# Ledger of designs, part 263: VHH binders against q9p7j3

Target 1, 174 residues: q9p7j3
Amino acid sequence: MILPLFPETQVHVFVYENVSNCAAIHEQLISQNPIYDYAFLDAATILYKKQVYSAIIRALEDRRDEQMKTKTIHSEVILSLSPKTEISSAFRQFSMTKKSKNIVVVKIDSKLTEEEEFERLDKLVEGNRVEFSDEELQKLIDFKVLKKNYKLDPSTLENPLASILSSIALRGYS
Short names: E, the ipSAE of ESMFold2; O, the ipSAE of OpenDDE; V2, 0.75 times the mean of E and O plus 0.25 times the DockQ between their complexes.

## First folded at step 20 (VHH)

Design jc15 (framework vhh_5c3l_4; at its last look DockQ between E and O 0.90; V2 from the best seeds 0.84)
Fold by OpenDDE, look of step 20:
Structure jc15 (fold): chain B 174 residues (1-174), chain A 120 residues (1-120)
Amino acid sequence: as target 1 above (174 residues)
Amino acid sequence: QVQLQESGGGLVQPGGSLRLSCAASGFTFDDHAMSWVRQAPGKGLEVVSDIAWSGGRPYYADSVKGRFTISRDNAKNTLYLQMNSLKPEDTAVYYCAAHNKYGIHDRDLRGPGTQVTVSS
């Protein structure tokens, strides 16, 4: 897909459930295998499509403004999911772990179609692809984790999307 | 092999200053955002500060804002932490940490640490 404000940047987002090889993927990321140059997110931390899109947009804005804290756009996406500017916290809170079972995978600057990118990624991820939708994400979310990550309270839980998006958008501006 | 080595720690009086250095080797230094973390006796690890891969956009814990300054020299593969107006509560082992460029957190690279003691 193409984001309106970044028409030159193609973005693909995939959701996998019941992934059996997250530990293996994690090892490849540790070794910095370039084939695994994606943003691997723990699906337990993602509730909305717009949450992911907002993080992507923030990362792209950071890149545009030459303000990226991390070297890769994909790590910047992970960082951008966090309401905090602190790097370790962001990665700890949102990145796929060895114990993850469900993941959201983001590809930035893809030159491939969604189908082609999927075929490529499908060789790396051993799990079931599901639709990138709020409905599917809602099935995978851990609300306890979500509440902790964004410090959601009863007042903000009335509209968690607004709170999450605000947190992402205003990161670093407090 | 990947290696981080902290130095510059020591014993100082309250109000004193120290400059920590972290020498990095065995990996592409400018591919990695870097941080300083510390562990005080009986406490867990605390992120003190971090810095972007190219420098800039530093983060500081509230407890050190205005007193500590993080910087890096990518040409020298070195990370720095200037610590001014030191307080007894700054006493800890300070570690240099390198963050994975793909955004994972489980195996941040970390050195053996350098002891900082602030005492009268």
Scores: ipSAE 0.864, ipTM 0.923, lowest interface PAE 0.5, mean pLDDT 95
Fold by ESMFold2, look of step 20:
Structure jc15 (fold): chain B 174 residues (1-174), chain A 120 residues (1-120)
Amino acid sequence: as target 1 above (174 residues)
Amino acid sequence: QVQLQESGGGLVQPGGSLRLSCAASGFTFDDHAMSWVRQAPGKGLEVVSDIAWSGGRPYYADSVKGRFTISRDNAKNTLYLQMNSLKPEDTAVYYCAAHNKYGIHDRDLRGPGTQVTVSS
């Protein structure tokens, strides 16, 4: 999706399934290796493309307004997926873990084309790239996790999009 | 190598005040958002407050809003928690925690804690 408020900010989003090396990626992030400066999300928490784009937009708005809570734009995307501003819960609920099998990877401020960024990322992630689409995301989601993360009513779990997007857009205004 | 060390706990009467400090070393303090987390006897962990890497945008648990104030001094690599109007239910071990720069969860970057006891 086009980011009209941020036209000079190039963003790429990749989805990988059956990732075999999440533990190794996790160790590199703990070691603060700058080659791994992406947002690594657990795909079990992501149902919609719009969920990811809304978090990206919120993070970019906070950067523009000098209100970032976390140091990197990528960690701010992870925080922005949460309905609350509380950092520990956001990282626990949405970030990739050593146990993750499917991931969504976001790069913001890329100076590369999507294909070039993919070639770089593919050297880091051992898994199968799939399309960033609602169809593929629906195959990877855990609805029990989604319901818990956004406190969804059982009846709204059939069509939770508006509730989720509102939670992302309005967090910090409660 | 990496170390967080809390101090300032102790015994205080209900209605009293304490100021907790957390000294950080062995990592770049300015790269990390920080939290105070507490564990009351027989209870789980509760995030009390957190603060942006730059010192703004605090979060407070509903149980402490209006009574506690988080702050940080990046020049001194120190995090603070000012606790006012203390209640017996604030009795807990208070831990200082740092959040990973890249947003990865389950790091054990947390201090050993300091005991706060609010009792007559």
Scores: ipSAE 0.772, ipTM 0.899, lowest interface PAE 0.8, mean pLDDT 90
ESMFold2 (binder alone), look of step 20: mean pLDDT 80; pTM 0.816

Design jc16 (framework vhh_5c3l_4; at its last look DockQ between E and O 0.89; V2 from the best seeds 0.85)
Fold by ESMFold2, look of step 20:
Structure jc16 (fold): chain B 174 residues (1-174), chain A 120 residues (1-120)
Amino acid sequence: as target 1 above (174 residues)
Amino acid sequence: QVQLQESGGGLVQPGGSLRLSCAASGFTFDDHAMSWVRQAPGKGLEVVSDIAWSGSRPYYADSVKGRFTISRDNAKNTLYLQMNSLKPEDTAVYYCARHNKYGVHDRDLRGPGTQVTVSS
C-alpha cells in the first residue's frame, strides 16, 4: 500500500499464524542477514491495524526529518510502537522472539507488489498467512501483554485504541 | 570477531566525575544504536542511557538525567558516558551494549563491563 503523506513509499504488511521457525528467523536477524530486512513483530503485541500504521508513519516522519534513532526504517518501526524512546525496551517488548508463534511482518520501500513480496517472504517464514485485519489481529493478541506494554488501566479506560495511539503520538514529547 | 570493551571505571567520591569509554571492533559501528546498562550489587540490569547510530537523540533513565551524558565518536568506533555529580547509588558494573541493526532484542551482545564505585 501507499500512504498519502509518503506517495513514493510502498509498504506491505503481512500476518502469519502458527509460525514454526521463529528461532531460525531470529538467528538470521541476530546475524544481520540483509535478506531478512523486514520488521518482524510479535503478533501478541498488536491489536489494531492503526497501531502498526501509526508506528510506520512515525518512523517515516523521523526518517524525513533525519531523526531516526536506529539505522534501518524497519527497526525504527519497532521503536515507534513503544510509548518510550528507550531502544532496548521497545525491541524486547514488540519484536519477534525465538518463542513467538504468530508474527506481523512489515516491509517498507518495497519495489514489489504485495503478492511478489509475499512470495519472497514465504520462503523465509514457515507459517500460515492470514489477512492483515483487526479481525485476525484480535485472534492473535495477548491482551495482558498489550495492557502491560502501554500501561492500560482497564478500570478507567473507555477506549484502549485512543490510549495506544496517544502513547505512540506523544513519544518524545512527554 | 565482534568485541566491546569498557574502560574508565574506578573509585570516586560522591560529587565526583568519571568518563567511561567503550571500544568497538569487528563490526560496522555506525550501523548500531548503543546503550549503557548497569548492574548495582544485588540488583538487576538497568538501562542508563542510549544513543542513536548517528550520535543524536539520547535517552536517559530518570535516575541519571542531568548528571550523565552519552556520546559517541563513529570515526573512533567508541561510545562514551560522562558521569557527573556521582552518588553512592550509581555504584555498579557498567556495560556498553550494541542494539541489533534489524531490531531484534539481543541481550547477549555487551562487553565484560567496568566497575564504578562511589564511596567516601
Scores: ipSAE 0.771, ipTM 0.903, lowest interface PAE 0.9, mean pLDDT 91
Fold by OpenDDE, look of step 20:
Structure jc16 (fold): chain B 174 residues (1-174), chain A 120 residues (1-120)
Amino acid sequence: as target 1 above (174 residues)
Amino acid sequence: QVQLQESGGGLVQPGGSLRLSCAASGFTFDDHAMSWVRQAPGKGLEVVSDIAWSGSRPYYADSVKGRFTISRDNAKNTLYLQMNSLKPEDTAVYYCARHNKYGVHDRDLRGPGTQVTVSS
């Protein structure tokens, strides 16, 4: 996928359900294995495609402006999902954990086609790939977690997307 | 092996100042965003401040804004926390913590900590 504002940057997003090896993946991330250079997100925290895209765009903007807080673009994506600028909170709230079962995986700066990237990633993730769509994401979301992460209340639950996108876009501008 | 070692803690009176240092070794220091966290007696860990890998974009907890300043010297592999206008509620063990460069959160590395006590 090519984002309109960043035509030079290829982005791929994959969704996996029933992943059996999140703990193993997590260990590789801790060990900083370069072949695992993706943004591994807990799907329980993701409700919309636009949520992911917004975080990606924010991360890319940070990179463009030489304002990345984290060293890798993928960790910056995770950070960008958060309404807060605090790193630990962002990672704790949105990153895949060893107990995760469903994940969203983001690859930025890929030189491969989506299918080729999938083939690579499929060797790392033991789970069932599903469509990256709002419909599929809605099946995986934990609304309690979502509400907590974005401090959603009854007034914002009518249009949670707007609230989420605003939170992402305005992070650090309080 | 990865090592973090905090120093600079001590006993100070309210309104006093301390400068904490964290010496890092065993990894590429400027590949990682860093943070200061603290744990007061009977309380959980609290993020005090964090900073980008480059030394930019500092974050401060509301409780320390305007009083604490985080900084780093990547050439010296050292993280700093300047603490001014210290209060009794700042009393805690302060830890230097390394953030994972891939965004995982379960195993942030911390040093053994340095005790900061603010008391009259």
Scores: ipSAE 0.907, ipTM 0.949, lowest interface PAE 0.5, mean pLDDT 95
ESMFold2 (binder alone), look of step 20: mean pLDDT 86; pTM 0.875

Design jc2 (framework vhh_5c3l_4; at its last fold request DockQ between E and O 0.87; V2 from the best seeds 0.87)
Fold by ESMFold2, fold request of step 21:
Order: structure tokens, then C-alpha cells, then sequence
Structure jc2 (fold): chain B 174 residues (1-174), chain A 120 residues (1-120)
């Protein structure tokens, strides 16, 4: 898809459940294999499509303004999901780990159709693709993790969207 | 192989200053954001500061804000931490840490550390 503010930028988002090879993907990312240049997110941390798109927009704005903290746009998306600018906590809290079971995968600046990008990604990920939708994301979320990552109190867990988006929007200034 | 080597630690009186350096080799230094983390006696690791791949956008822990300054020189593959107004609570082993280029967390991307001791 193409975000209105960034008309030259093709973005694809994929969701996989029951991924059996996160440890292998993780080793490729540690080895800095450029074939794996995607944002690999733990789906246990993602409740809404808007959460992901808001982080993508923040990362693209930082790139436009020459303010990226991390070198790749995909690692910047991972950082942008965090309410804080501290890199270690953002990567620890939102990125796929060796033990992840379900993942959300973001590709920015794709020159491929969604189907073509899927075919490439499907060679890397051993899991079952599901729709990128709030319905499917709600099946994969861990609300205890979400509460901790965004410091949500019990009263906001029923409808946390505004609190989460505010945390993303207010991130990263003095 | 990938190497990070800290230096510049030592014994200093309260109110004093030290400058830590971290020499990096075996990888493309300016592909990576960098951090200083510390471990005080009997405590876990604390992220003290981090800095963008380009040398901007620093983060500081509240405990050091206004007293410490992180910087980097990409031409020399070196990360720095200027520590001013040192307190006994700053006593720790200080580690230089590299962040993964593609955004995965990897605790093993740090050097062996340098000891900073602040005492009268």
C-alpha cells in the first residue's frame, strides 16, 4: 500500500502465525544478512493495524527529516513503536525473538506487488500467513505484554488505542 | 572478528571527570547505533546512554542526565562517554554496546568493560 503522506513509498505488512523457525530468522538478523531486511515484530506486542502504521509514519517522517536514530528504515519502525527513544528497550520489547510464535513483518520501499513480496518472504518464514487485520491481530496479542510495553493501567485495557497512539505520537523529544 | 574495547576508566574523587572511549573493529561502525551500559556492584545492567548511527539524537538515563555526554567519531570507529560531576553512585563497570542493524535485541554485542570507581 501507499501512505498518502509518502506517495513514492510502497509498504507491505504481513502476519504469520505458528512460525516454527524464528530462531533461524533471528540468527540471520544477528549475522546481518541483507536478504532479511524487514522489520520482524513479535505479534504478541501488536493489537491494531493503526499501531503499525503509526510507527511506519513516524519512521518515515524521521527519515524525511534526516533524524533517523537507527540505520535502516525497518529498525527505525521497531524503535518507533516504543513510547521511549531508548533503543535497547524498544528492540527488546517489540522485535521478534528466537522464542516468538507469531510475527508481523513490515517491508518499506518495496518495488514488488504484495503477492511478489509475499513469495519472497514466504521462502524465509516457516509459518501460516493470516490477514493483516485488527481481527487477526487480536487473536495473537498478549495483553499482559501490551500493558507492560505501554504502561497501561487497568481502566485503559478495555480500549487502549488512544493511549497507545498517543505514546507513539509523543515519543522522542525533550 | 567483531571487537569492542573500552578504556579510560579509573579511580576518581567525587565531583571529578573521566572520559571513556570504546574502539570498534571487525564491522561497519556507522551502520550501528551505540550505547553505554553499566553494572554497579550487586546490581543489574543499566542503559546509561545511547546515540544514533550518525552521532545525533542521544538518550540519557535520568540518573546521568546533565552530567554525562555521549559522542562518536565515525572516522575513528570510536564511541565516547564524557562523565562530569561524578558521584559514588556512578561506580560501576561501563560497557560499550552495539545495536543490531536490523533491530533484533542481542545482549552479546558488548565489550569486556572498563571499571569506574568514584570514592574519596
Amino acid sequence: as target 1 above (174 residues)
Amino acid sequence: QVQLQESGGGLVQPGGSLRLSCAASGFTFDDHAMSWVRQAPGKGLEVVSDIAWSGGRPYYADSVKGRFTISRDNAKNTLYLQMNSLKPEDTAVYYCARHNKYGVHDRDLRGPGTQVTVSS
Scores: ipSAE 0.807, ipTM 0.913, lowest interface PAE 0.7, mean pLDDT 91
Fold by OpenDDE, fold request of step 21:
Structure jc2 (fold): chain B 174 residues (1-174), chain A 120 residues (1-120)
Amino acid sequence: as target 1 above (174 residues)
Amino acid sequence: QVQLQESGGGLVQPGGSLRLSCAASGFTFDDHAMSWVRQAPGKGLEVVSDIAWSGGRPYYADSVKGRFTISRDNAKNTLYLQMNSLKPEDTAVYYCARHNKYGVHDRDLRGPGTQVTVSS
């Protein structure tokens, strides 16, 4: 897809459930295999499409302004999901782990169509692709983890999207 | 071979200063954001500070804000931590750590560490 404020940047987001090879993917990421240059997120930490897009937009803005804290746009997306500016915390809280079962995969600057990118990614991920939608994400979320990551309480849980987006948007300003 | 080597630790009195250095080799240094972490006696690993791959945008733990300054020289493949107004509670082994290029978090690559002891 194309984001309105970044018309020259193609973005693809994929959701996989029941992934059997997260440990293997993790090892490839550790070894910095360039064919794995995606943002691999633990789906247990993602509740809304807008959460992901908000992070993507923030990362793209950082890149535009030449203020990326991390080296790659994909790592910056992961950082941008966090309400904190601390890198380790962001990676720890939102990145796919060896134990992950469901993942959200983000590709920035793709030169391929969504289907072509999927075919490429499908060779790397052993799982079932599901729709990138709030409905599907809600099936995969761990609310305990979500509450922890964004410090949600009973009052903010009334509208968790607003709280999450505020946290992302105002990161470093509170 | 990827290597990190910390130096500059030592014994200082409260209120004193130290400058830690971390020499990196075996990888492209400016491909990675870096951090300083520490482990005090009887405590877990704590992130002290981190810095962007190109420098700047530093993070500081609340306990060290205003006292510590992180910096890096990518031309020299070196990370620094200027520690001023040191306190006894700053006593710990300090490690420099490399963050993963693609944002995965399992374990940070760290050096052997350098001991910092603050005592009167």
Scores: ipSAE 0.923, ipTM 0.957, lowest interface PAE 0.4, mean pLDDT 95
ESMFold2, look of step 20: ipSAE 0.798; ipTM 0.906
ESMFold2 (binder alone), look of step 20: mean pLDDT 86; pTM 0.874
OpenDDE, look of step 20: ipSAE 0.896; ipTM 0.942
ESMFold2, fold request of step 21: ipSAE 0.800, 0.804; ipTM 0.907, 0.910
ESMFold2 (binder alone), fold request of step 21: mean pLDDT 86, 86, 86; pTM 0.878, 0.875, 0.878
OpenDDE, fold request of step 21: ipSAE 0.921, 0.921; ipTM 0.957, 0.957

Design jc3 (framework vhh_5c3l_4; at its last look DockQ between E and O 0.81; V2 from the best seeds 0.84)
Fold by OpenDDE, look of step 20:
Structure jc3 (fold): chain B 174 residues (1-174), chain A 120 residues (1-120)
Amino acid sequence: as target 1 above (174 residues)
Amino acid sequence: QVQLQESGGGLVQPGGSLRLSCAASGFTFDDHAMSWVRQAPGKGLEVVSDIAWSGSRPYYADSVKGRFTISRDNAKNTLYLQMNSLKPEDTAVYYCARHNKYGIHDRDLRGPGTQVTVSS
């Protein structure tokens, strides 16, 4: 996938449910295995495609502006999902954990087609790929977690997408 | 092996200043964003401040804004925390923490910590 504002950057997003090896993946990330250079997100924290795309765009903007807080574009995506600039909070709130069951995986700067990238990633993730869609994401979301992560209240629950996107876009601005 | 070692803690009076240092070794220092966290007696870990791998984009907890300054010298593999206008509530063990470069959260490496005590 090509984002309009970043036509030079190939982006792929995959959703996996019923992943059995998140703990193993987590260990590889701890050991900084370069084969696992993806953004591994807990699907329980993702409600919309636009949420993910917004985070990706924000991360790419940070890179473009030489303002990345983290070293890798993928960790920056995770950071960009958060309304806060605090790193630990962002990672704690949005990253895949060893106990995750459903995950969203983001690859940036891929030189492969979506199918080729999937084949590569499929060797790393033991789970069922599902469509990257709002419909599928809605099946995986934990609304309690979502509300906590973005401090959603009854007034913002009418249009949580707007609130989420605003939080992502305005992160670091006061 | 990866190592972090904090220093510079001590006993100071309210309004005093301390400068903490964290010496890093065993990894590429400028590949990682870093943070200072603290734990007061009977309380959980609290993020005090963090900083980008490049030394930019510092974050500060509301409780320390305007008083603390985080910085780093990548050439020296050292993280710093300048603490001014210290308060008794700043009393805690302060830890230097390395953030994972792939964005995971539950195994941030920390040093053994340095005690900061603010008391009259």
Scores: ipSAE 0.901, ipTM 0.946, lowest interface PAE 0.5, mean pLDDT 95
Fold by ESMFold2, look of step 20:
Structure jc3 (fold): chain B 174 residues (1-174), chain A 120 residues (1-120)
Amino acid sequence: as target 1 above (174 residues)
Amino acid sequence: QVQLQESGGGLVQPGGSLRLSCAASGFTFDDHAMSWVRQAPGKGLEVVSDIAWSGSRPYYADSVKGRFTISRDNAKNTLYLQMNSLKPEDTAVYYCARHNKYGIHDRDLRGPGTQVTVSS
């Protein structure tokens, strides 16, 4: 997909449920294997497509402005999901862990079609691909985690989108 | 061999200053954002500060903001923490920590620490 503000940047987002090898993927990321240069997110933290797109846009804006805090655009997406600027909090709260069961995977600057990128990713992830949609994401979210990560008020939890998007858009690094 | 080694700790009077260094080896230093983390006696870990791979965009905990300055020299593979106006509550073991290049949480990539003691 092409985001309006970044027309030369191709983005693919994949959702996998029932992933059996998150521990193995985690080991590859720890060893810094460049084949795994994607953003691997725990789906328990993602409720909306717009949540992911807003983080991607924020990361791309920071790259454009030479303000990236992390080295890769994919790790910057992970940082950009957090309402806080502290790196360790963002990685702890949003990244896939060894114990994750469902994941959202983002590829930015892809030169491949969605199907070609899927074929590469599917060799790395042992799980069931589902549609990247609010309907599927709603099945995978953990609302306790969402509330904690964004400090949502009970009155806003029924429609938290605006609060989440504001947190992403207004986040500072200080 | 990935290695982080802190130095520069010691005993300092309240109001004094120390400069901590962290020497990095065995990896590409400027691929990584870095942090200083401390642990006071009987307490949990506190992230004191972090800094971008490039040396920009620092974060500071409220308890140290205005007194501590994080910096890095990528040519020397070294991270620094300048600590001014030290208080007894700054007494802790200070650890240098590397953040994963691809955004996976990995607190185990830190050095053995250096003791800072602020006492009369």
Scores: ipSAE 0.786, ipTM 0.899, lowest interface PAE 0.8, mean pLDDT 91
ESMFold2 (binder alone), look of step 20: mean pLDDT 86; pTM 0.875

Design jc4 (framework vhh_5c3l_4; at its last look DockQ between E and O 0.71; V2 from the best seeds 0.77)
Fold by ESMFold2, look of step 20:
Structure jc4 (fold): chain B 174 residues (1-174), chain A 120 residues (1-120)
Amino acid sequence: as target 1 above (174 residues)
Amino acid sequence: QVQLQESGGGLVQPGGSLRLSCAASGFTFDDHAMSWVRQAPGKGLEVVSDIAWSGGRPYYADSVKGRFTISRDNAKNTLYLQMNSLKPEDTAVYYCARHNKYGLHDRDLRGPGTQVTVSS
């Protein structure tokens, strides 16, 4: 997929459920294996496709403006999901852990088709691919985690989209 | 072997200044955002400040903003924390921490720490 504001940048997003090897993936990321250069997100933190797209857009804007805080565009996506700029909290709140069961995986600057990238990623992730859709994401979300990560009050929790997207879009501007 | 080593701590009077250094070795320093984290006696860990891989976009905890300045020298593989107008509440062990290149959190690499004591 190509986002209209970034026509030279190909992006793919994958969702896996029932992943059995997050601990192994985690060890590869600790070892800084470049084959694993993706954003690995805990799906328990992601409710909407637009949540992910908004974070990708913020990361790409920061790259364009030479304002990236983290070295890779993928880690910048993880940072950009947070309403705050503090690195430790963003990584703690949104990144895959050894104990994660469902993940969202983002590849930016792909030179492969979606299905070619999937074939590569499928060798790394032991789980069931599902569609990247609001319908599938809603099955995997933990609303308690979502409420905490974005400090949602009870009145907005029924339809929190605007609050979440505003938090991502305005990050760092106050 | 990956290593972070803090230095520059010590005993200082209220209102004084200290400059902490953190020497990094065994990894590509420029690939990593960095943080200073502190632990006051009997308290949990608090992130004091962080800084981009390139040396910009610092974050400061509200308790230190305006008094502390984080910086890095990528040519020397060194992270710094300039601490001015020190208060007794700043007394803590200060740790240098490396953020994972790919965004993992649950295993921050950190040094053994340096003690800062602010007392009359």
Scores: ipSAE 0.701, ipTM 0.874, lowest interface PAE 1.2, mean pLDDT 90
Fold by OpenDDE, look of step 20:
Structure jc4 (fold): chain B 174 residues (1-174), chain A 120 residues (1-120)
Amino acid sequence: as target 1 above (174 residues)
Amino acid sequence: QVQLQESGGGLVQPGGSLRLSCAASGFTFDDHAMSWVRQAPGKGLEVVSDIAWSGGRPYYADSVKGRFTISRDNAKNTLYLQMNSLKPEDTAVYYCARHNKYGLHDRDLRGPGTQVTVSS
């Protein structure tokens, strides 16, 4: 897909459930295998498509403004999901872990079609692809984790999306 | 091989200052965001501060804000932590840690640490 504010940047987002090899993927990320240059997110921490898009946009803005904190755009996406600027916290809260079962995978700057990119990614991820939709994400979310990550309280639970988007957008603007 | 070596620790009185250094080798230093973490006796690892790969955008734990300053010299492959107004609760072993290109801490890479003791 193409984001309106970044028409030159192609973005693909995939959702996998019942992934059996997250530990293996994690090891490849630790090893900095360039084949795994994606943003691997724990689906338990993602409630909305707009949450992911907002993080992507924030990362792209940081890149545009030469303000990236991490070296790769994909790591910056993960960082951008967090309301905090601390790197370790962001990754602890939002990145895929060895114990993850469901993941959201983001690819930025792809030169491939969505289907072509999927074919590549499918070789890396052993799981079932599901639709990238709020409906599917809602099946995978851990609300306890979500509430913790964004410090959601009863007053913000009425519209958690607004709170999440605000947190992402205003990160670093305290 | 990838190496990190911390230095600059020591014994200081409350209110004193120390400057920690971390010498990096065996990798492209400016490809990586860096962190300072510390471990106090009986406590777990705590992130003290981190810095962007190109410098800037530092994070500070609330406990050290206004007192500590993280910086880096990519030309010298060195990470720094200026610690001012030190408190007894700052007593810990301080480590520099590398974030890999995907943002994760390299679990296999950490310096031996440098002891910082703040005591009257």
Scores: ipSAE 0.882, ipTM 0.932, lowest interface PAE 0.5, mean pLDDT 94
ESMFold2 (binder alone), look of step 20: mean pLDDT 86; pTM 0.877

